# VH-VL binders against Acetyl-coenzyme A thioesterase (ACOT12): the designs that were tried, part 2

Target 1, 210 residues: Acetyl-coenzyme A thioesterase (ACOT12), of Homo sapiens (Human) (q8wyk0r340to549)
Amino acid sequence: CIHWDISKQASLSDSNVEALKKLAAKRGWEVTSTVEKIKIYTLEEHDVLSVWVEKHVGSPAHLAYRLLSDFTKRPLWDPHFVSCEVIDWVSEDDQLYHITCPILNDDKPKDLVVLVSRRKPLKDGNTYTVAVKSVILPSVPPSPQYIRSEIICAGFLIHAIDSNSCIVSYFNHMSASILPYFAGNLGGWSKSIEETAASCIQFLENPPDD

## First folded at step 26 (VH-VL)

Design y3 (from y1 with light chain N53S S54N N55R R56P P57S T93D)
Fold by OpenDDE, look of step 26:
Structure y3 (fold): chain C 210 residues (1-210), chain A 122 residues (1-122), chain B 109 residues (1-109)
Amino acid sequence: as target 1 above (210 residues)
Amino acid sequence: EVQLVESGAEVKKPGSSVKVSCKASGYTFSRYDISWVRQAPGQGLEWMGSIIPMFDIANYAQKFQGRVTITADESTSTAYMELSSLRSEDTAVYYCARDTRDSSGYDAFDIWGQGTTVTVSS
Amino acid sequence: QSALTQPASVSGSLGQSVTISCTGSSSNIGAGYYVHWYQQHPGKAPNLMIYGSNRPSGVSNRFSGSKSGNTASLTISGLQAEDEADYYCQSYDSSDTYVFGGGTKLTVL
């Protein structure tokens, strides 16, 4: 996990974005599920399982970008998130969040401190980026109330198809610690991902009023 | 018909730059990666880099890092490869080729352009 | 110099079978990445002949691909005159690079 340093904000944020791009650019993705508007890919590497969830969304890419980059809204569609609070608005395109998760098998819920870095397409480009990674923030130390978890690399690549539709690709580079769980219940895991993806699509196509 | 059509032959001086285009047709441009592969006279195939249009991500072989730029224009379904600081050793036929990300993870180049001859001479 | 090693040349008589090897390492073929084969006639662009163990539509069933360990093989059975060409194997490397073999010139006798 990377220590947050405001003096290196730019480099850390860029690194966040580049990490996601690198993940997305990997070869060897295998299709594990295809249902309606959702396609799930997995990439198994040494002690790492990565997931790629592709969603066809009937919403403008810029809207999806705006909604997905605001993690305060993530609990509205992702059941894995109970709360997402802004710790620091570092810049227009970079925010620090404190995230809490629901209690699962553990006695304590998990929490995370993440850097979210978003980027609009370059000139003539059609792809938006929302990169996520855990950071160590001294002002938000681990607490006995939560199990501090980490996101190594995750995020969204949002590709505009036309003015009213886009492809939202979610990536997550998952740690080896979760592999046993998935290996034992791949079907359930896939179904859970599908449900979350469907919820995401619904959210993006029917955004709540501001 | 699925095809890749490349731009015409180029003759360049050492130190200059060349930009080759590759126009795709017959398929959804954004769903396939475009790679650039060159072949010097009498030599083998050498991968230079690729672009993932859907993600707007370009990757390069280490040998060409910093000297090659690959871009894609989805509005025209055209990929570009620009090679700078040209040397005589860069004399080669430059091919564009597509690789699907859509349904298979094989990562094979199933469609190739006709090739663009780039000659670098003083 | 190529990440994948092929014999420089192979030859076979009409109607015979030939095998072209492609040897990689644990970072590419041995890492589980697929190996593909291309045929190239003089002055022409390469044509995909085998992807993994599959043949594209239109490719003769005389062409087959196999892999074991760090080595992939292209087998061409029932050699015909038109099979005379250069053949390249291709794979992917854990260094996030596409890699090619050095190519093999097949002469049909």
Scores: ipSAE 0.865, ipTM 0.930, lowest interface PAE 0.5, mean pLDDT 93
Fold by ESMFold2, look of step 26:
Structure y3 (fold): chain C 210 residues (1-210), chain A 122 residues (1-122), chain B 109 residues (1-109)
Amino acid sequence: as target 1 above (210 residues)
Amino acid sequence: EVQLVESGAEVKKPGSSVKVSCKASGYTFSRYDISWVRQAPGQGLEWMGSIIPMFDIANYAQKFQGRVTITADESTSTAYMELSSLRSEDTAVYYCARDTRDSSGYDAFDIWGQGTTVTVSS
Amino acid sequence: QSALTQPASVSGSLGQSVTISCTGSSSNIGAGYYVHWYQQHPGKAPNLMIYGSNRPSGVSNRFSGSKSGNTASLTISGLQAEDEADYYCQSYDSSDTYVFGGGTKLTVL
């Protein structure tokens, strides 16, 4: 896991974005589900499983970017997230969050400390980026209440189709420590991803206070 | 009909740059990747790099990293490849090719441009 | 030196069959990545003939592809004069790059 260091803010932010882009650019993604507006791909590399969820969304890309880059809104559509609170507004494009997750199987709930880095499209481009990676932050050490967990690389690439629609691609590079759990839960796992993706689409198409 | 149409032949001086265009038609441009492949006279095919228009992400063969820039313009359905610091060994036919990044996970080059001859000579 | 190895040339008589090999390593073909085959006539762009174990629409069933271990094969049966061309195999490598074979010149006698 990377240590947060404010003196290296720009390089850590760029590294976060570049990790997501490298994941998205990999070849060998295999389709495991295609339903209506949702397509799910997986990529298995030795001891790692990655997922790519492609969603066709009837919302302007700029609005989807604003909503998805604000992780305080993640619990409104993703039931796997209990709370997402800002630790530090590092810059316009970078924020640190503390994230908590639901209790599962009588275990303590998991928490995360993440850097969220966002980017608007290049001059001639149509793609927004929201990258997420865990960092070690001394001001928010692991606590007895939670099991400190890690996101290696995750995020959204949001591609504008026209003024009223976009394609939202979610990526998540999962650690080997989670892989055995998913192997025993294949059928339930894919349905859970489809349901979460559908909830995301509805949230983006019907956002609160819009 | 799906096709890729490349810009015309170029004659360039050593040390200069060339930018080849690849206009796509007959398909949804953002759904497929574009790769650039070159072939020197009497030689084989050499992959240079690719672009994913949907994500605006370019990837390059290590041999060309630092000299090649691949971009895409969604509004015109056109990909571009620019090669800088040209040398005589860069004399080749430059092809663009569509990468079938489809739902089955195949990644073949199923549609090719006609090729652009770039000659580097004084 | 190409990441995928093909013979420099092969020959076959009209109506016969020929097989062109493509040998890679555990980082490409041996890692399970698909192998694709392209035909190129002189002065023309390459044309996709085989992708994985499949033929594109319009490609003759005289062309077939297979692979085993680190080696892929293109087989052309019922050899015709117009099959005389260069043939390239192509795959993906764990280094996140596309790789081509060096090419095989097929001569039809």
Scores: ipSAE 0.604, ipTM 0.814, lowest interface PAE 1.6, mean pLDDT 88

Design y4 (from x1 with light chain Y34D N53S S54N N55R R56P P57S T93D)
Fold by OpenDDE, fold request of step 27:
Structure y4 (fold): chain C 210 residues (1-210), chain A 122 residues (1-122), chain B 109 residues (1-109)
Amino acid sequence: as target 1 above (210 residues)
Amino acid sequence: EVQLVESGAEVKKPGSSVKVSCKASGYTFSRYDISWVRQAPGQGLEWMGSIIPMFDIANYAQKFQGRVTITADESTSTAYMELSSLRSEDTAVYYCARDTREGSYYDAFDIWGQGTTVTVSS
Amino acid sequence: QSALTQPASVSGSLGQSVTISCTGSSSNIGAGYDVHWYQQHPGKAPNLMIYGSNRPSGVSNRFSGSKSGNTASLTISGLQAEDEADYYCQSYDSSDTYVFGGGTKLTVL
């Protein structure tokens, strides 16, 4: 986990984005499941399992980008999130969040401190980026109220298909800390991912008023 | 018919830049990566880099890092390879080729352009 | 200096079988990445002949691919005159790069 340094905030934020791109660019993804508008890929590398969830969304890419980059909205569609509060606005496109999770098998709920870095497409590009990774923030140390968890590398690549539709690809470099959320079996894991993805699609296609 | 059609031959001076285009047709452009592979006269195939149109991510061989730029225009289903600071050693036929991120031809280049001859000479 | 090593040339008579080897390392072929084979005639673009151990549609069943350890092999049976060409193996490397063999010139006698 990266120690947050405000003096290096730009570099760290860029690294966040690049890490996601590197993950997405990996070869060897295998299709695990295909259901309606959702396709799940997995990539096994030694002791690391990564997941790629492709969602076909009937909403403009820029809207999906806006909604997904606002992590305060994530609890509205992702059951793995109870709360997500902004800790610091690093820049217009980079934010630090404190996330709390529901109590599962543990006695205490999990929490996370994450950097969210969003980027619009380059000129002539059609893909938005929302990168997420855990950071160590001294002002928000681990507490006895929560089990501090970590996201190594995750995020969304949002590819515009046309003016009214896009493909939202979610990536997650899975760590042992988040695996328990998926019921420990492949079928249950896939189902959980599918349900979350479906919820995400629904959220994006029926955004709340704002 | 699935095909890649590249731009015409180029003659360049050392130090200049060349930009080769690769027009794709017959398939969903965003679902396949486009790689650029060159072949110097009498030499073998050399991978230069790739672009993932769906993600707008380009990757390059270390040898060409900083000197090559690969882009894609989805609106025209065209990939581009720009090579700067040209040297005589860059004289070669430059091929674009597609490979899928999934499916039977995974990591294989199943479709190739016809090649673009780039000659670098004083 | 190619990442994958091929013999510079092989030859065979009409109707015979030839095998072209492609030797990599633990970072590519040995890492489990598939090996693909291409045929290239003079002045033409390469054609995919084998992906892994499979043939694309339209490719003669005389072509077959195999892999063991760090080495892959292309076997061409029942050699025909049109088989005379350059053959390249290709794989992926753990450094997230595509790698090619140096190419093998096949001469049909």
Scores: ipSAE 0.884, ipTM 0.936, lowest interface PAE 0.5, mean pLDDT 94
Fold by ESMFold2, fold request of step 27:
Structure y4 (fold): chain C 210 residues (1-210), chain A 122 residues (1-122), chain B 109 residues (1-109)
Amino acid sequence: as target 1 above (210 residues)
Amino acid sequence: EVQLVESGAEVKKPGSSVKVSCKASGYTFSRYDISWVRQAPGQGLEWMGSIIPMFDIANYAQKFQGRVTITADESTSTAYMELSSLRSEDTAVYYCARDTREGSYYDAFDIWGQGTTVTVSS
Amino acid sequence: QSALTQPASVSGSLGQSVTISCTGSSSNIGAGYDVHWYQQHPGKAPNLMIYGSNRPSGVSNRFSGSKSGNTASLTISGLQAEDEADYYCQSYDSSDTYVFGGGTKLTVL
């Protein structure tokens, strides 16, 4: 996990975005589920399992980007998030968040400290980027209330199809310890992912009033 | 029918740039990547770079890094390759080729454009 | 120069069998990436003949591909005049690039 250092903000931001792009560009993604507007891919690499969830969304790409890059709105659609609070509005394109998750199996709930880095398309491009990774921030150390957890590399690539629709691709780089669970319970895992993706689509197509 | 159709031949002066287009038809453009491969007279095939249209992610061979820009426009199903600071050594036929990210033709170039001849001379 | 090494030329008589080799390294063929083969007649674009060990639809069953270790092979049996062309192998490299062999000129005697 990378230590956050404001003096290296630009390089840490670029590294966050480039890690997501490198994950998305990998070869060997295999389709494991296709349901209407949702397609799920997996990629196994020795000690790593990665997931790519493709969603077709009837919303302008720039709106989806604005909504998905604002993690304070994440709990409105993602049941895995209880709260997302801004620690620091570092810059126009980078924010630090503290995230809390629901209690599972009567364990202590998990929390996260993440850097969210975002990019609008290149001048002639039509893809928006929202990259997420955990960082170590000394001012927000692990606390006894939570199990400090880690997002290795995750995020969204949002591709404009036309002025009113886009394809939202969610990526998540998982550890090898997840591989046995995913392989053994594909049907149940796939359905949970599909339900979260459907909630995301509904949120993006019917955003709450300002 | 699945097809890639490239723009017409170009004659360019050293130091200028060229932009070749590659229009795709007969398939869902965003599901496949596009690579650019060139062939100098009497020489072999040389991969220059590729683009993933869905993500606007381009990768370039080290030799061309900094001189080549590959882009895609899904609304017209067209990929573009722009090569700048042209030299006489850039005289070649430039092909676009479709790359499969999945399916039975994995990582192969299953469909090729007809080629665009670019001549760099005074 | 080429990441994949092919002989510059091979020749065979009508009706015979020829094999064209393609040797790479641990970062491409040796890493387990498939090898694909293209035929190119003079003045024409390359045409996919073999992907991995499979044939695209419309390609004669006289063409077959195989690989072992760092080396792949294209075998053309029952050699015919129209098989005279340049042949290129291609693979993927762990540097996230595509690599081609230098090409092999097949002459049918």
Scores: ipSAE 0.652, ipTM 0.813, lowest interface PAE 1.3, mean pLDDT 88
Fold by ESMFold2, fold request of step 27:
Structure y4 (fold): chain C 210 residues (1-210), chain A 122 residues (1-122), chain B 109 residues (1-109)
Amino acid sequence: as target 1 above (210 residues)
Amino acid sequence: EVQLVESGAEVKKPGSSVKVSCKASGYTFSRYDISWVRQAPGQGLEWMGSIIPMFDIANYAQKFQGRVTITADESTSTAYMELSSLRSEDTAVYYCARDTREGSYYDAFDIWGQGTTVTVSS
Amino acid sequence: QSALTQPASVSGSLGQSVTISCTGSSSNIGAGYDVHWYQQHPGKAPNLMIYGSNRPSGVSNRFSGSKSGNTASLTISGLQAEDEADYYCQSYDSSDTYVFGGGTKLTVL
């Protein structure tokens, strides 16, 4: 996990975005599930399983980008998030969040401190980027209420199809430390991923008025 | 019919740049990658770089890093390759070629453009 | 200075078989990446003949590809005059790049 350092903000932001892009560009993604508007891929590397969830969404890409880059709205559609509070607005394109997760199996709930970095398309490009990774922030240390957890590399690549639709690709690089849990719940995880993706589509197609 | 059609031949002076287009038809543009491959007179094939249109991610061969820019425009189903600071040794035929991220032809170039001749001379 | 090494030329008589080799390294062919083969006649774009061990639709079964360790081979059986062309192998490299062989001129005697 990388320590947050405001003096290195630009390089940490770029590194966050480039890690997501490098994950997306890897070869060897295999389709494991296809449901109407949702496709799920996995990529197995040495002791790591990565997931790519492709969603076809009837919403303009720029609106999907605005909604997905605002993590305060994440709990409205993603049941894995209880709260997402802004720690620091750092810049237009980078924000720090404290995230809490629901209780699982009566264990202490998990929390996260993450950097969210976002990018609009390059000139003549069609893809928006929202990259997420955990950072260590001294002003928000681990607390006894939560188990401090880590997102290694995750995020969204949002590709405009036309003025009213886009493809939203979610990526998550899973660490070996969660592999025993993933192996024991593989079938349940696939269904949970499909349900979360469907909730995401519904949220993006029917956003709240604010 | 799946097809890649490139722009016409170019004659350029050293130090200038060239931008070659590659228009795709007969398939869903965002589902495939586009690579650029050149061939100097009497020489072999040389991969320059590629783009993943769905993610807007380009990769370049080290030799061309900093001189080449590859882009894609979904609305016109067209990929572009721009090579800057041209030298006489950049005289070559420039091909675009399709690669798949999904399907049977994984990492193979199954469809090629007709080639664009670029001549660099003073 | 090709990343993949091919002989500069090979020749064979009508009706014979010929094999063209393509040798890479542990970062490409040796890493398990497939090898693909292209035929190029003068003045024309390359044409995919073999991808991995498979033939595209419309390619004669006289063409076959194989791979072992760091080396791939294209075998053309029952040589015909029309097989006279340049042949290139291609693979993927762990540096996230595509790599080609230097090309082999096949002469049909």
Scores: ipSAE 0.664, ipTM 0.833, lowest interface PAE 1.3, mean pLDDT 88
Fold by OpenDDE, fold request of step 27:
Structure y4 (fold): chain C 210 residues (1-210), chain A 122 residues (1-122), chain B 109 residues (1-109)
Amino acid sequence: as target 1 above (210 residues)
Amino acid sequence: EVQLVESGAEVKKPGSSVKVSCKASGYTFSRYDISWVRQAPGQGLEWMGSIIPMFDIANYAQKFQGRVTITADESTSTAYMELSSLRSEDTAVYYCARDTREGSYYDAFDIWGQGTTVTVSS
Amino acid sequence: QSALTQPASVSGSLGQSVTISCTGSSSNIGAGYDVHWYQQHPGKAPNLMIYGSNRPSGVSNRFSGSKSGNTASLTISGLQAEDEADYYCQSYDSSDTYVFGGGTKLTVL
């Protein structure tokens, strides 16, 4: 896990974005399931399982980008999030969040401290980026109230199809610490992912009022 | 019919830049990666880099890092390869090739352009 | 020089069988990445002949591919005059790069 350093905030944020792009660009993704507007891919490496969830969304890419980059809204559609509060607004496009999760099999709920870095398409590009990774923030140390969890590399690539639709691709370089976010068991893994994806699509297509 | 059509032959001076285009047709452009592979006279195939149009992510071989730029224009279904600081050793036929991320031909180049001859001479 | 090593040339008589080897390393073929084979006639673009152990539609069943350890092989049975060409193996590397063999010139006698 990366130690947060405000003096290096720019490089750390860019690194966050590049890490997601590197993950997305990997070869070897295999289709796990296809259900309606949702397609799930998996990538098995030596000791890591990564997931790619592709969502076809009937909403403008820029809107999806705005909504997904605001993690305070994530509890509205992702059941794995109880709360998400801004710790620090590092820049216009980089924010630190404290996240709490529901109690699963553990006695205590999990929490996370994450850096969210968002980027608009370059020049005349059509893909937005929302990168997420855990950071160590001295001002928010682990507490006895929570089990500190970590996101190694995750995020969204939002590709505009037309003015009113986009493809939202969620990536997660899964470790043992974040596997519970997807399922309670192997048999329900795909179903859990599909349900979360469907909720996400519904949220994006029917956004709440500001 | 699925095909890749490349731009015409180029003759360049050392130190200049060349930009080759590759127009795709017959398939969903954003769903396939485009790689650039060159072949010097009498030599083998050499991968230069690729672009993932859907993600707008380009990757390059270390040998060409900083000197090559690969881009894609979805509106015209066209990929581009720009090579700068040209040298005589850059004289070659440059191919664009399609690679799918999820199809039957996974990780293989199933469709190739006709090739673009680039000659670098003083 | 090439990440994958092929013999410079092979030859066979009409009707015979030939095998072209492609040797990689633990970072590509040995890492589990598939190996693909291309045929290239003079002045033409390469043509995909084998992807992994499969043949694309339209490719003769005389062509077959196999892999073991760090080495892949292309076998061409019942050699025909039209098989005379350059053949390249291709794979992927853990460094996130595509890699090619140096190519093999097949001469049909």
Scores: ipSAE 0.883, ipTM 0.936, lowest interface PAE 0.5, mean pLDDT 94

Design y4 (from x1 with light chain Y34D N53S S54N N55R R56P P57S T93D)
Fold by ESMFold2, fold request of step 27:
Structure y4 (fold): chain C 210 residues (1-210), chain A 122 residues (1-122), chain B 109 residues (1-109)
Amino acid sequence: as target 1 above (210 residues)
Amino acid sequence: EVQLVESGAEVKKPGSSVKVSCKASGYTFSRYDISWVRQAPGQGLEWMGSIIPMFDIANYAQKFQGRVTITADESTSTAYMELSSLRSEDTAVYYCARDTREGSYYDAFDIWGQGTTVTVSS
Amino acid sequence: QSALTQPASVSGSLGQSVTISCTGSSSNIGAGYDVHWYQQHPGKAPNLMIYGSNRPSGVSNRFSGSKSGNTASLTISGLQAEDEADYYCQSYDSSDTYVFGGGTKLTVL
């Protein structure tokens, strides 16, 4: 996990975005589910499982970008997030968040400290980027109430189709510890991902007035 | 029906740049990657780089790193390759070619443009 | 030189079979990536003939591809005059790049 260092803000922001793009560009993604507006891919590499959830959304890409880059809104649609609170408004394109997660199997709930880095499309491009990774921040140390956890690389790539629709691709670089569960419980795991993706679509198509 | 149509031949001076276009038709542009491959007179095929239009992500062969820029414009279904600091050795036919980034069956170039001749001469 | 090694030329008589080899390394063919084959007639764009062990629609069943270890092979049976062309193998490399062989000129005698 990388220590946050304000003197290296630009480098850490660029590294966050580049890690997401490198994950998305990998070869070998396998389709595991296709439902109406949602397609789920997995990529297995030795000790790592990654997930790519593709969502077709009836919303302008720039709106989806604004909504998804604001992690204070994440709990409105993603049941895996209990709270997302801003620690620091680092810059226009980078924010630090503290995230708490619900209890699973009577274990202590997990928490996270993350850097969210965002980018508008390159010249002539049509893809927005929202990248997420955990950082170590001394002002928000681990506490006994939570198990401090790590997002290695996650985020959204949002591709404009036309002025009223986009494809939202969610990526998450997960640890191998879930691989046995995923392989043996595809129906349950896939259903949970599909339900979260459907909730995301509804949120983006029917946003709060905020 | 599925085709890639490249821009016309170019004559350039050493030290200048060239930008070749590749317009796709007959398929969903964002579902396939576009690669650029060149062939000098009497020589073999040389991969230069590619772009993933869905994500706007480009990769380049080490030899061309820093000299080549590959971009895509979804609204016109067109990919571009720009090669800078041209030398006489860059005289070649430049092809664009389509590849799928999805699936587990192959990473092959199934559709090719007819090529753009770029001549670098004084 | 090329990341994939092909013989510079091969020849065969009409009606016979010929095999063109393509040898890579542990970072491409040896890593398990498929090998694809292209035919190029003079002045024309390359044409995909084989992807992995499969043929695209419209390609004659006289063309077949195989792979073993670090080496892939293109076999052309029942040689015809039109088969006289340059042939290239291509694969993916663990450096996240595509690589081509140097090309093989097939002469039909």
Scores: ipSAE 0.656, ipTM 0.826, lowest interface PAE 1.4, mean pLDDT 88
Fold by OpenDDE, look of step 26:
Structure y4 (fold): chain C 210 residues (1-210), chain A 122 residues (1-122), chain B 109 residues (1-109)
Amino acid sequence: as target 1 above (210 residues)
Amino acid sequence: EVQLVESGAEVKKPGSSVKVSCKASGYTFSRYDISWVRQAPGQGLEWMGSIIPMFDIANYAQKFQGRVTITADESTSTAYMELSSLRSEDTAVYYCARDTREGSYYDAFDIWGQGTTVTVSS
Amino acid sequence: QSALTQPASVSGSLGQSVTISCTGSSSNIGAGYDVHWYQQHPGKAPNLMIYGSNRPSGVSNRFSGSKSGNTASLTISGLQAEDEADYYCQSYDSSDTYVFGGGTKLTVL
C-alpha cells in the first residue's frame, strides 16, 4: 500500500492510472462467464487472481464516466459498499474516499481508504479511465471498529461505442488472500459478480436524479 | 474480407520522423490489438509495440521506448506508428499485424499488412 | 539477439519431413505461453501457419506444432517446393512483450 503524499499527488495519481492500464493490458484473460450484457474474464497469476467484467451499457460513455467516478454513488448499485465518503478533493480528477463495507463472515465490517483517479480520453480517443487503489492516509488511521482492507488495483475503462452506448470494463487485481474463498465457491462468486454487474448496468442506464 | 492496408513507402533523412498508417477493414476494429513489427533487410522480425484500441493503451518494446508512438483512430479504423530520430538502422519493412485478446488466437498475429518500406539515408 | 533461438537454416528433400526448433526460456515458452509459427516468402508478409498446436483454416495439415519445456517445434511433413521459405516462431514474454525467433531458412532440395 502506498503512502499518500500531497506533494507527490500528480505522480501518485498518474501511477494509479498507469497501474490500471497495465492490468488491462495483460494477456491471458480467460472467459469465465457470458450472459446477455455481461462477460467475465479471469486471469490467474502467481498469488494473484484478477477479474475483468465487461458490461454493455446503453448510456453515453461520458455519463457512465461521470457516474462511476463518483464513488459516493457506488453504494447505490454495489452491495459491497455501505458508504463512501469523500475525504479530500485532491484535484478535479483525483479524490480520496473512505469506504465501508457490509459485515460478512467477520465480526467487524471492513473499511478502505482509496484514491480515485479519473481521466477523460486523449485527443481523438474514446476511452475514459477511473482508477482505484488503496492509500495510507495518516489522517484516517485504522480503527478498531473496522478491518482495514486494501484494493491493490482496480477501476473502470469506459469505451464509447456510439453516442448512446458504451462498454464498461471493470478490473480488479485481487490478492491471494481471497483465492481460497473463491476457489471453494466459484459458481457463487461468478453469480455475485454477474448480479453486481447487472445492477451497475441498470444504474447507469437509469441514473438517479441529482 | 478482413485486411490491413498500410501506407506507401517512405524515404527519410536521419534525424527525421516517419509515420506509417494501417487501415483495418472487415472486422470490429476496437476488439483486436494492432502490433507493429519491422524487418530490416535480410533480418528477422522484430516486435516494436502494440495498441489496444478498446482501451486506448499502447505498449512498446524497450528498445523503442521513447522513440516510437503507436496510436489508433477508431473513426477511421486506422492504427499509426510514428518513429522519431530515425537512423540508418531503422531502414526496414514495417508491418502492422492483428491479434485478439479472446479466443484461440491468443498472442498470435493472424492478419498482416502488406508492409511499408522505410528507407533512411542521407 | 532474438529472445527465441532458431536454427539459421534447415533443408530437406521433396516428400521428406523436417523439424524446426524454437528454444526460449522460462520467461516465455517455459512460462507457458503459446508458440506460434509464421511462414514468409521473399518479398511477402508473414503468414500464420500454427497458433499453439492448431492450424488456421486453409493451412495444410502437413504443418504441425508442438512444445515441450522451453522448446517448441514446427514439423513440416511431405515437403513440397512451395514450402521453401523463412519460418519464424513467436511467443509472449513475462515482460509483457512479444518475442520472435531469429528465423529459419528452409531449403527444399
Scores: ipSAE 0.871, ipTM 0.932, lowest interface PAE 0.5, mean pLDDT 93

